# Ledger of designs, part 2: VH-VL binders against q96sm3r113to274

Target 1, 162 residues: q96sm3r113to274
Amino acid sequence: TGCPPLGLESLRVSDSRLEASSSQSFGLGPHRGRLNIQSGLEDGDLYDGAWCAEEQDADPWFQVDAGHPTRFSGVITQGRNSVWRYDWVTSYKVQFSNDSRTWWGSRNHSSGMDAVFPANSDPETPVLNLLPEPQVARFIRLLPQTWLQGGAPCLRAEILAC
Key: E = the ipSAE of ESMFold2; O = the ipSAE of OpenDDE; V2 = 0.75 times the mean of E and O plus 0.25 times the DockQ between their complexes.

## First folded at step 4 (VH-VL; framework fv_nivolumab)

Design q04
Fold by ESMFold2-Fast, scan of step 4:
Structure q04 (fold): chain C 162 residues (1-162), chain A 120 residues (1-120), chain B 107 residues (1-107)
Amino acid sequence: as target 1 above (162 residues)
Amino acid sequence: QVQLVESGGGVVQPGRSLRLDCKASGFTFSSYAMHWVRQAPGKGLEWVAVISYDGSNKYYADSVKGRFTISRDNSKNTLFLQMNSLRAEDTAVYYCARGRWYYSGYFDYWGQGTLVTVSS
Amino acid sequence: EIVLTQSPATLSLSPGERATLSCRASQSVSSYLAWYQQKPGQAPRLLIYDASNRATGIPARFSGSGSGTDFTLTISSLEPEDFAVYYCQQRSNWPYTFGQGTKVEIK
């Protein structure tokens, strides 16, 4: 795996191809979950640099539609870039689908259980996780498992795919 | 001209409550995040609280969480700080400040400040 | 929280001299640091934002530099009105924090 970025950071992946289980506000919606996106300044709207799930969301997920079958090889995550507060996801799982209805998880090679990827420890430093086994699918989901104590599950991401 | 005017400061006993008001003029108040910053006598600055342009998001310093409530009324161009369970350590000049770039944490305009003294 | 440490606590200088003020962060704040000037009995005034950008109306003798954990405010030639207390502030992480201040005084 040397697959290039899919295009969340470059905006090659349009906002319409990003979805989430919930969001705290429009300014923390899935379209804000792009790697290196910054909190909004001088834009006429209040918005932050991350996607953040709603407080009551028990099973948060962030979804990318690649538009066609795509070989997913890795995930890069950052925490929340904010003038409000810092938040970051500390671990997540990854799922794939061809139809956005039937999902299968990335698995740990040695244990055979769902892989749990250690993620961020600060808001800005990108953390790369290569998938143990690249998967061909149209959709990919990131499922936050743990996050900053007293904080919220917030992330910015890029997907490595070809 | 941008102007922020605080009011409501005074001398109050520990455990009591006080409300500070900040009247804004000279800019579109509803487009900016607003902050409260305090300064104890002879000490440095301490950020206290922020409220988003529409009032939907609020954040507080740990020292005031659960005791202070920030709010705003955009129709009246007014920012509020409700201070409950006041402690001697809350004695300070309280400044109303405008967040540069909407909800930004830099403060481009400040009020003159209002003194709150919590006496034992 | 991020702790900002300013040094020196006091600078005793004459008009026309250069002032160099330091601000050190306990962890990286990237370039998300501002400088404020406060005169006795007055509210603070924004001088520099994002480490090196002068705020509107601020004279060219004020300049900021640095990134990460080490930042400097320089006043190239002190004017009488520049004798004041200067504070640095970070917005990189919540909560926003200020340094303890550097007092620039005459002689």
Scores: ipSAE 0.008, ipTM 0.481, lowest interface PAE 9.6, mean pLDDT 87

Design q05
Fold by ESMFold2-Fast, scan of step 4:
Order: structure tokens, then sequence, then C-alpha cells
Structure q05 (fold): chain C 162 residues (1-162), chain A 120 residues (1-120), chain B 107 residues (1-107)
């Protein structure tokens, strides 16, 4: 059996523990990058279900602070839930840190190179990626590598951890 | 070459109806929210209406709510604005505009505009 | 809903001079403000989005700054093609609203 969800979807992980390299707007900030979060549907709602990096962000990342050393075993991602447009990340890398300053990447055991995880191909279907080797760390980052052509790197996520 | 071309403008009497079309080319039309923005002669810009990428959601300015209907046909790359119960204050150049991809809520491409004159 | 007030209404300058245009919001719009340029007989053109980001193809002489309720568009050295009307726009709340415009004209 793997590790259970850390708590992005359940809100056990507070907004203050989510950070990103950039965000397009407050309504697309890291606090919106929670698995199954939904866009606003009423007149006047100006937020969607995703974190989305700014257009000019050359090295986007989405970060979760688990608050203490935690065994990370997997990542679940979805694309952007929106009534206005669609976006999704198609591949990403994962990094870990104990102090948010020194980072190491998840690696493919066979090649020793950074693992690149295939991600989403639509806005809603969750895609689970189990890490090749679970890592103990306080922080985990998702680093979008590719996304919908002509679109933006947007995602919703959950982390599997114990 | 992103291109938006409006058509359907003209002169109409108050209380009549008119339909505007906007033909899109040079991009994946079905991926973008689309807007109508108008400009009265010698005046500034006024946002009119928006439609989501798939046509499932719409929102209107209070001044046109209940009289105007925005719609789209993604198979024809065409945006529409059905204008009913036209008033003199609806006289304006009407632009169709594409919502910017990354930062939503801004207009990165506009058509040339089509003039609607409501006169008695 | 949100009223955007632009000043001055008209700015008379010569080519090569710096232009500074102001846009004030009736309530905070954070950084969710854009600037457009409109020449006679033409549709508006997006210059700046999210207060300070230059749109694709826009020359470096255009820059935006500000947050909350006070925003500025600066043209560091006017070129002949820059004489136009400039509009600010907010996307913080529905309905999206525009300022009344500032006309930059040749002195």
Amino acid sequence: as target 1 above (162 residues)
Amino acid sequence: QVQLVESGGGVVQPGRSLRLDCKASGFTFSSYAMHWVRQAPGKGLEWVAVISYDGSNKYYADSVKGRFTISRDNSKNTLFLQMNSLRAEDTAVYYCARERWYSSGYFDYWGQGTLVTVSS
Amino acid sequence: EIVLTQSPATLSLSPGERATLSCRASQSVSSYLAWYQQKPGQAPRLLIYDASNRATGIPARFSGSGSGTDFTLTISSLEPEDFAVYYCQQRSNWPYTFGQGTKVEIK
C-alpha cells in the first residue's frame, strides 16, 4: 500500500504552505493548485481551479511545505478546471529540499538522470505518478517541463506522503 | 496570422434587432474565450459580453443584459452577437476581441470593428 | 462597478519627450490592470498587462507600473507613431471597465 494523500485536496495543508515561482493572478495562485478544486461558476467569479504560472516565467515551479520531514511517494495532477479556457501540464520534474534552499531531483534509477513524469492530456482526469524512489524531505516542488501548446503551465495536485 | 473580421453592422430603427458576426482565423478558436467591446462615436471603450471557449458560460454588461445574446459556432470559427430591442445609446463601433491566453481578462487581438447606428 | 479615472485628459508633447499617463481605480484592483493604444480609425492594441508586463511586440520604450489604485504608463521617448489615445482597463471584478482615455497629441 502506498502513502496516503498529504492534504492539498482536504485543506489539511494550509494555503501558507503552498508557494509558486509566479502566478497569473490571485485567482490562479498556488492556493488554487489543489486536486479537484473547481472554478467559479457565478456571475462575477474571477478565479479558476488551478495554479497557473505567469507567461514570462521561464522556470515555473509549484511548492508544498509538509512542515516536517515527510516520506514523499507519489504525485497526482489534473489540468485547469475553467469555464473560460483550458490548460494543462503535459510533463514535469520533481525536486525535494529540507531547507527550501538546497534542492535535489527525483531520478530515474536506470539512467541516473532526472525523472520526467508524463502528466495530463485533458483538464479533469487525474494522473498518478509514483516516484521511482520515495524521498524523505520537508519540501517538494513540481517543475512543469511541457504543457498544452500555446497555453500556460497550469495544474492541480495532490501529494502522496507518509 | 491571427485575424478577426466583424460583419453585420448597419443602420436600424430603435426597437429593431441586428446580428453581428465575427469570423476568426489563424488560431484555435475553440480554445479561447471571446468578447464583444463597443465604442460610441467620440467616446471610450465599453465591455459588452463574454462567452467561454466551449459556449457553456456567458456574462453580460448590465446595459445590455436581457437584450443581447452572445453565442459561438466553433465548427465555423464564428462568434455572434444577437442584439434585440436596440436603443439610441447602443450606437457604437462593435469589436470582437480574443481573451489573452496566459493572463485572462485582457484582449490581445481585436477585429477592425463594425458600426451599428440606431437612429430615429 | 470599478471606475477608472485617467489623467490628464490630453497631453501635448513633442517627439522625443517623455509621456507619463495616470490611471486611478475607485477601489483596489491589485495588479490586474492593462493599457491599450488606439489610433484614429483603428482597433485598440494591447500594450501592458498585469500592470507592468509588456505585451508581445511592444517596444521597450513603453513601461507600466503601480498596484492597488494608482497606475502609470510611461513612454520614455515619444516616436511619431505613439501619438494616439491610451486606455487603461481592469479585470479585477466584473464587469471589466475601461478608463475614459488620455489623448497624447503633437504640440
Scores: ipSAE 0.012, ipTM 0.584, lowest interface PAE 8.4, mean pLDDT 88

Design q08
Fold by ESMFold2-Fast, scan of step 4:
Structure q08 (fold): chain C 162 residues (1-162), chain A 120 residues (1-120), chain B 107 residues (1-107)
Amino acid sequence: as target 1 above (162 residues)
Amino acid sequence: QVQLVESGGGVVQPGRSLRLDCKASGFTFSSYAMHWVRQAPGKGLEWVAVISYDGSYKYYADSVKGRFTISRDNSKNTLFLQMNSLRAEDTAVYYCARGRWYSSGYFDYWGQGTLVTVSS
Amino acid sequence: EIVLTQSPATLSLSPGERATLSCRASQSVSSYLAWYQQKPGQAPRLLIYDASNRATGIPARFSGSGSGTDFTLTISSLEPEDFAVYYCQQRSNWPYTFGQGTKVEIK
């Protein structure tokens, strides 16, 4: 608990450390999934403020490489900042890995099942979810479970880590 | 069922103004970017203007910038195109089009079009 | 602005034949290209978006491919209702632009 932001918003985490299962377009790629990033109106059609998975992606994920073993304690998410439309993830799961190949999930203490975090209900308001148990790992993934009905899984994020 | 119905077309003299309306039904109008696309007789398609879902952002083709104004009234499910300083080259069928749900820069539903003829 | 050039201007074919339509961009549009079908007196209809994805309700005989500057729309076996004008469109940069169209006509 109480760990500072890892650096998605501040750009301390470089674009090369962000990856996703898919993206609707380059302008909605994982490098756009940074907390408080804003829609880019001047430089193209969909340089928007979010990562958005493509329409056909049945199992979307957004991944951050911390570069070394890191204690992950929380996740902050926002929806899509856009002048064209609004989208947001309404729930997600969290997974961790040391090698980006073998993953384990954040679990709910009470049920022993994978924790499902309630997320956003609008494009802009940040929602903080503290992990039930901080995890030490190099990689963290957010796995959207539900999102705005008829819409796309889109998010901006920050990771709390030390 | 998604429906877009244009109105307001007609014959006007060069230099005059005309307003086109597009009435939407069958979907949540306030959740979609909306576009105007035109087609001159016997020619291809030309994108004219776009307006964001809430009306806060608008963008225009260079050929109409400064002369045309796109607007919307989400409470009435209506899209507008105010056309000022009309020229002969503005003669076209004007289509109201909905920005696609996942990618608003593509047009998934179109109205039937309304003909604007600018002649003297 | 990005210019889209379609070729050929006119394609004369018979029902059952394969149609291959080209769209070339003056600069890279990545995969942000769509194809539309327009019949005389009708509004255009979205066929393909983001280069290769079929829009809702579009028959499997329509397929799109390509990336960067070179794109292709293929109709594997023409049906009578497929004789129409086809337009490509890019959403990579402002302003959105269309190609000049390829007319697929019955011979």
Scores: ipSAE 0.013, ipTM 0.593, lowest interface PAE 7.7, mean pLDDT 89

Design q09 (at its last look DockQ between E and O 0.62; V2 from the best seeds 0.00; counts 0 for: pae E 10.2 > 2)
Fold by ESMFold2-Fast, scan of step 4:
Structure q09 (fold): chain C 162 residues (1-162), chain A 120 residues (1-120), chain B 107 residues (1-107)
Amino acid sequence: as target 1 above (162 residues)
Amino acid sequence: QVQLVESGGGVVQPGRSLRLDCKASGFTFSSYAMHWVRQAPGKGLEWVAVISYDGSKKYYADSVKGRFTISRDNSKNTLFLQMNSLRAEDTAVYYCARGRWYSSGYFDYWGQGTLVTVSS
Amino acid sequence: EIVLTQSPATLSLSPGERATLSCRASQSVSSYLAWYQQKPGQAPRLLIYDASNRATGIPARFSGSGSGTDFTLTISSLEPEDFAVYYCQQRSNWPYTFGQGTKVEIK
């Protein structure tokens, strides 16, 4: 049984609960990494439809603070909604923490290695990944592993949690 | 290799119109936002206009808004600037520039420029 | 609109010397600032983007630093081909704006 959306799309999770390793601009910051968010009307790239890491960020991550211990069961991702260009993450890993300093990864049950989730292949279509083993933690991070060739790691997300 | 080639510049009287073309090659033109940037003789750079990769969004500097129209034809890899009601202060070299892939507000490739002189 | 002010207007130096160019913004542009080089009769060339990142093919002697309102372009040891006009540009706010330029000329 899946848990309901945590609240990135609905704004129940406030902007202050979203953080990232870097962002290309304020308008592509972590507060823009919400499922189904749209690019700003006539804002240039000031308020675009995704979080995007900086080009030179070698270890990008997108983080959500649930505010209290929460059972994380799944992740939904989209690519970048933009009038300027397109980008999307093609695979990512997931990490959890209770204190935002000590992290543990989601594991593939069969191999015992870090789980690598296949993600998007276009800007708009949502892709759901259920975690192999739901984890109880306060924080969850998405760590892009691969993305559009010649592009940038950009995503919009929703977390399934209870 | 990436190339941008402007054409259409010349000498024109105040109040007249002129159209500039920019032919792109060496990259997927339809994937990039495109800009026009101008430079008056002996002066610095001034951003003029931008068009989104699909042509749906267009923005202009206040100095040209209502007089200039940016457009593109992705099937022909060509960017256009229609300049109406030209003024002496529009005299400049006009550059076609590509918005950088990761940050479209920076200009990673520029054409050679085409001179527009508004006089007499 | 955000105004970028470059100083000095002209910098007279000899090959082998270090050049330090300043760009000041009227309000914070975070790190969303680029530097361009322009030689007479040529189009500008992108040197540095997002304050400190060298564009493809740009030699290591060029470096950028700064954030907020105060930015610096440094050329560690001038080569003959580096004598040119340098412009800063911000993408933090629309419309995109340029500084007035700093001319680096041979002494």
Scores: ipSAE 0.167, ipTM 0.693, lowest interface PAE 3.4, mean pLDDT 90
Fold by OpenDDE, look of step 5:
Structure q09 (fold): chain C 162 residues (1-162), chain A 120 residues (1-120), chain B 107 residues (1-107)
Amino acid sequence: as target 1 above (162 residues)
Amino acid sequence: QVQLVESGGGVVQPGRSLRLDCKASGFTFSSYAMHWVRQAPGKGLEWVAVISYDGSKKYYADSVKGRFTISRDNSKNTLFLQMNSLRAEDTAVYYCARGRWYSSGYFDYWGQGTLVTVSS
Amino acid sequence: EIVLTQSPATLSLSPGERATLSCRASQSVSSYLAWYQQKPGQAPRLLIYDASNRATGIPARFSGSGSGTDFTLTISSLEPEDFAVYYCQQRSNWPYTFGQGTKVEIK
């Protein structure tokens, strides 16, 4: 059994605690990278249903500040909720930090290499990945590695922590 | 490489119908919203219609509402524009264009267009 | 619909000169404004999106600025291949609309 949700979906984690390397727009900013968040339905509603990195961003990341040292145990990801287009991440890495300057990765026990986690294959099905080993840190980053061909690295997420 | 190729243009009389096709390649067609944009001879650009990636959402310019229907077949990577009750003012080069980035707000790739001439 | 008015209608300049094109919206479009270039016999090409962001592969001599209702496309030093028609386009509201275009021609 894992830890409970940190609170991205429930909004317990405030917008100010979410950051990203880049965003295609405000409506696709890190504050929109929350599990099960929905895109706007009305005409002219420019809020969309995911965080999406810029196309030219060579090293995209999505960051959550837990506010204090927290034991992270897992990650849940979704694709983009949108009435206009498909986008989702197909794999990602995870990094941790205590000061947002020095980072270490979630590593595979067998290889010692940074673990690459399988992510989504459709926009809405949530995919849970448990960390090989729970990590105590203040900050956690999701680093998209691959995504839908021709698309953009877009995701919604929840973090498991206790 | 992204490629869009329009076809189906020609000369028709007012009141007649015409269907345009746009064949897409070089990208995952089913992931993108697609647009039609037209340009009358010697005139500017006019947005005509948009269809979402799955066809569930469609919007039209007022000038073509009730007469034109945008659709798509993702299994064939093809975008369509069914034009009914054609008028002289519908005479234009019709471009298909891919929507990019935020929702479907910008057109990052265009076909070379197909000419539709409506005249008696 | 939101009406975009471009000025001037025609801009006559020489290679190496600075070009300044204006696009004014009938109501605020925030930063949701793009610029396109169209050469004779060709399809339009996206230059700038969200008022000030260059599309992929667009030379640095092209820049966009503005917000709300007033926008500017600047070509710092015209190259021979830059002589074309330029259109602005808003994505703030449906229906999406274009300006009437500005022709940049060689003096």
Scores: ipSAE 0.098, ipTM 0.712, lowest interface PAE 2.5, mean pLDDT 92
Fold by ESMFold2, look of step 5:
Structure q09 (fold): chain C 162 residues (1-162), chain A 120 residues (1-120), chain B 107 residues (1-107)
Amino acid sequence: as target 1 above (162 residues)
Amino acid sequence: QVQLVESGGGVVQPGRSLRLDCKASGFTFSSYAMHWVRQAPGKGLEWVAVISYDGSKKYYADSVKGRFTISRDNSKNTLFLQMNSLRAEDTAVYYCARGRWYSSGYFDYWGQGTLVTVSS
Amino acid sequence: EIVLTQSPATLSLSPGERATLSCRASQSVSSYLAWYQQKPGQAPRLLIYDASNRATGIPARFSGSGSGTDFTLTISSLEPEDFAVYYCQQRSNWPYTFGQGTKVEIK
């Protein structure tokens, strides 16, 4: 109960441990996918406040390397912090791996199928999803399934782990 | 299909005010940053102002700062430019422009423009 | 503010020739530069964004390159509809600025 954050928001997880399937630009790369990060207030409009996959990416994912076996227990997401436009993921799945090659999903207890987590409905309000069962792995992926109509998959995240 | 239609241009005397409207259709207006860009007759393009998708942030060219106000009404899909204390050098065709998705400092759709003439 | 200087002012060419247009920035704009085409009596049209990405519906004969302060728009083989004025525009810092234009005209 109440596992602490892994450290995306706090920068305890370095940028080199964040990867993504694609990014619209460097200013919307995985290093920007940290909970509560703000659009580039002091750097013109070079940086925005989220990770955003390319619109043409059919299988978007955002990946965190915890660096060692870690018991993941939950995920917190936000939409895109921006001065220009808003975007957010509305649902996602979660996958885990020990080697970044073989992946398994978080499962829904009732159906035995991959769990689909309801995500955001506005740019800023954090949404917490506890995993149905904590998973021990080194890598965790968030896989956007749906997002704002006419938009792209954009998110900021924090991972809960014991 | 994206459409932007400017209106409100005309001939005014220096020191007077004028308001331009830009009506948008064919896209989710409330998701996009919007710009005004002007072009003096026979001259090049000059960026005038931008407003964020929710209206919370606005930026202006130095030549219009303090005199012009950009605003939007997302419920009416309309962008506005209030132009006060007009000067002869404000004479131009004024274009409404949409900021590109994900890189809103580039203008992917433009209206056909409305002419403002400031003549003493 | 960032000044964009385009050269040449006028480029006189025939259909089928290669056009090369230059835009130089007074300070680095990284890759945050766009190119627009404008025909007489019409609004500008976005051709290239982020220095090298073609906008939707722009033919492959248009290409952009460069980073920092020196940027190029290339039209590999001019078609009759390509004779127009071309503007570069930076979005690196406020205020956004345009170059003064390069007119590509029929020789």
Scores: ipSAE 0.007, ipTM 0.555, lowest interface PAE 10.2, mean pLDDT 89
ESMFold2 (binder alone), look of step 5: mean pLDDT 94; pTM 0.954

Design q10
Fold by ESMFold2-Fast, scan of step 4:
Structure q10 (fold): chain C 162 residues (1-162), chain A 120 residues (1-120), chain B 107 residues (1-107)
Amino acid sequence: as target 1 above (162 residues)
Amino acid sequence: QVQLVESGGGVVQPGRSLRLDCKASGFTFSSYAMHWVRQAPGKGLEWVAVIWYDGSNKYYADSVKGRFTISRDNSKNTLFLQMNSLRAEDTAVYYCAKGRWYSSGYFDYWGQGTLVTVSS
Amino acid sequence: EIVLTQSPATLSLSPGERATLSCRASQSVSSYLAWYQQKPGQAPRLLIYDASNRATGIPARFSGSGSGTDFTLTISSLEPEDFAVYYCQQRSNWPYTFGQGTKVEIK
């Protein structure tokens, strides 16, 4: 059966459990990559509603530490909530690890190759991707493959897990 | 060739209003954010306002918030800045600038500027 | 707001010399920094965007480097037309801010 949200949106997963390959600024760090998070309340707030990788990051990833072996069943993503620009990831891959050092990918059953999940086409609409085969692991990574042309890989996420 | 041409500058008394126009050509105007940036005589650059490609979002520097209104007419390739309750410290050359992005970004093309002098 | 501090305020050099201009940010802007050139009576011109990318039509003698809080604009061999004021600008966070400028003048 389907698993409930792990707790990125609810803050049940603490900021210390979220990591990324790079971040454009502190206000676009992995702690901002939570589903439904919003940009700052005033125009002068120095944070936005997404995690965004640096432009020069060739292999961006967003990582969640569940804290213990956990059955990962799905991923929900949104684009960047911002008063300044549009950015969203259009496709991504998923990887898992028990130790954050050795990783294995979610695979497409028919091809045997890494699964590529179609993601967002606007900043706000959540897109759910169920994993073809749920995986038990402690860590999960989202690896943006493509994103809005002329933009940066930015996302907000929730993980479905039990 | 990309061109931005400002008009509407002049001398005005404190407390009065002026409207600046910026006519754009040479690019798809409706695809980019547009900005106003000003420069007081002998001073550096100060960002004033931005309007998104579709007119949906507008942001202002704190120094002009509540007094200035940015708007655009994509059918006429024209950007506007309505300046109300003008103060001596608003005296500057006002540049129309094209954003590199549909929402915001770097200023890849600039107009020649139009001088606004607020004096009694 | 993010404050950008440029140094030196004035750089006096002769044609043919190398110019090195610095821009420091009060907090990290990653690589989201641009450089502009402004000549007296003219609008600014974009030279470099995202720290190191030359804008269209900008000569190869102009190069940008740096990331985080420390950025450099280098002009490898000054031409007469390069004597101008140079501004850095960040787009990492709102509001978008400019440095105070560095004037490159003839010795």
Scores: ipSAE 0.007, ipTM 0.508, lowest interface PAE 13.6, mean pLDDT 87

Design q11
Fold by ESMFold2-Fast, scan of step 4:
Structure q11 (fold): chain C 162 residues (1-162), chain A 120 residues (1-120), chain B 107 residues (1-107)
Amino acid sequence: as target 1 above (162 residues)
Amino acid sequence: QVQLVESGGGVVQPGRSLRLDCKASGFTFSNYGMHWVRQAPGKGLEWVAVISYDGSNKYYADSVKGRFTISRDNSKNTLFLQMNSLRAEDTAVYYCARGRWYSSGYFDYWGQGTLVTVSS
Amino acid sequence: EIVLTQSPATLSLSPGERATLSCRASQSVSSYLAWYQQKPGQAPRLLIYDASNRATGIPARFSGSGSGTDFTLTISSLEPEDFAVYYCQQRSNWPYTFGQGTKVEIK
């Protein structure tokens, strides 16, 4: 048995349960940070396939509200699906909360420090990171640490929960 | 240093065709959406066309749709604008412009421009 | 298409004075508006993007504000090199459109 997707890709998790520290534009908002979401391709389509933080956001985060206490076991990320440019997060940290105000981080077993997960190296290939210890919480945040040089922290994600 | 250099402008008669080239250097050309923006003598700016980073998607202003074709060759770092069925109102300086890194809908670097004059 | 209307058409001021330029959109463009400076014989230069963010290398005397349909570019104290034509531009919808320009000229 494996832990199933929480529902970002399937839309089981509604747009109202996705938040971010900032967004470059509406078309790159947290509701666009869903695994396998695609950019618009028709005249007038100004939305892209990713959440992207604003250039001036020094501490970007992407947040999912599971709606109730949930056991989080893993994270899948992709870069930005776009017809306009390349962007992807290369490493991130994970935090949890029961109230969206008090947060604790996923930790590395060996060092006891916050875990830093290596992420993407291209826009499309999904990268799975299993959490060292599954955590029970209502909220989960992804905190980009590094991203494509000269680019923006952009990602698409799915959360594994059981 | 980012540089964009346009060429191919000149004087042509109405109904004829002209191709503009824009040579890019100083950045990874294949990572950026590229635009053409024009300016008629003594007038303001008019956005003309855009092409995605891989050349698969293109959008045009209504004034040029069906007559102009934007294309690119990423192996040569070159952007093109094929202008067919030229009209007097197409007379303008044509600028090659790079879409800004965080948003391709703004133009962070521009070429010097090339003048196209359509006259009898 | 979204029409951008700039006012005034011409602004006559002296060096050291404050310049305030307006751009109004025919429908909401949220904050997806930029300002460009163009000097005679030169290509435009990006000054402000997303209504209020100063582009790289642009002096602090330039600032942008506004959202929705009403936007302002302010130059706090005009320098000789600031006398130019200024254009607003929206990226909220296709096609991208520019305002007609405001000329800031020396008195």
Scores: ipSAE 0.075, ipTM 0.676, lowest interface PAE 5.1, mean pLDDT 90

Design q12
Fold by ESMFold2-Fast, scan of step 4:
Structure q12 (fold): chain C 162 residues (1-162), chain A 120 residues (1-120), chain B 107 residues (1-107)
Amino acid sequence: as target 1 above (162 residues)
Amino acid sequence: QVQLVESGGGVVQPGRSLRLDCKASGFTFSYYAMHWVRQAPGKGLEWVAVISYDGSNKYYADSVKGRFTISRDNSKNTLFLQMNSLRAEDTAVYYCARGRWYSSGYFDYWGQGTLVTVSS
Amino acid sequence: EIVLTQSPATLSLSPGERATLSCRASQSVSSYLAWYQQKPGQAPRLLIYDASNRATGIPARFSGSGSGTDFTLTISSLEPEDFAVYYCQQRSNWPYTFGQGTKVEIK
């Protein structure tokens, strides 16, 4: 039972399948939002272990294209792996689409409102959130709702899908 | 309100040692990389050293490598610079500076500075 | 190391005038350049980061531009409090380096 990892960590999902609303820099782009990816060791490496949205991005999202209709069952997130600073998302919402234009959200059964998933409390520990109802779609988005005060939403992720 | 307060500066003879402290307040100190930057009298700014948020990584300017040691105590919100084998060319105002939230190689807040004079 | 050269060494201007300060890098720093303001007896203050982004609390009259090796800081209309020394700084390569400074003084 359960669905296996889609392939962000394993690189089965190529960089071209990862998109985001914005990124602080290329080294913090959506291709860096893979579970367990690691920061560069020298400051001159200019890349970190996370996707991070721009400071001015009011509606940040991280998107995965599964390439075909896929049953999404869960999300695993980590914070930013960095030798220089802390960053992590503390809550997020999930959306799905078949065409990347029309989106529907994961819902809380009792309230009928968008489900808000509690996320990370440190940069490294993975947090698994099982979707209340698995959804069949081609695209999945993670929408950070809250994150470390004064910082940016940063995450690494894996998607459970079959 | 972010505050950084340096202390420990003074007049020392060449070849001696001195330790600078920087007390941080108004932010979660353990989340930030911290730097030391110095400025010789009437001259420009020179970056000296950096320490990662957890103290696991440290880097130094070539001019001080092997003589200076940067360290931090996150439980006390304090940054340190141990300066050994001091030379006349180390005479400067030493600033404690916070690495910026997104890009730690920029310095978004600075202390008032503490003067170190190395003279015989 | 990357050498940053600022020009001119001194700008003598009146309040209300536009100030244009230049910083040239010995090799490309992409957009990893910042500008700082320093007044006598005070610590530096971050104005601009990543070439063109204003730091928190910095007035709109300050703007930065450029990429690669040539960068500019512009103050659209000088206020009395803007007369200070300005430094550029790169974080592209170790060690981090600063320019020698440009002094903006009252004419």
Scores: ipSAE 0.032, ipTM 0.634, lowest interface PAE 5.9, mean pLDDT 90

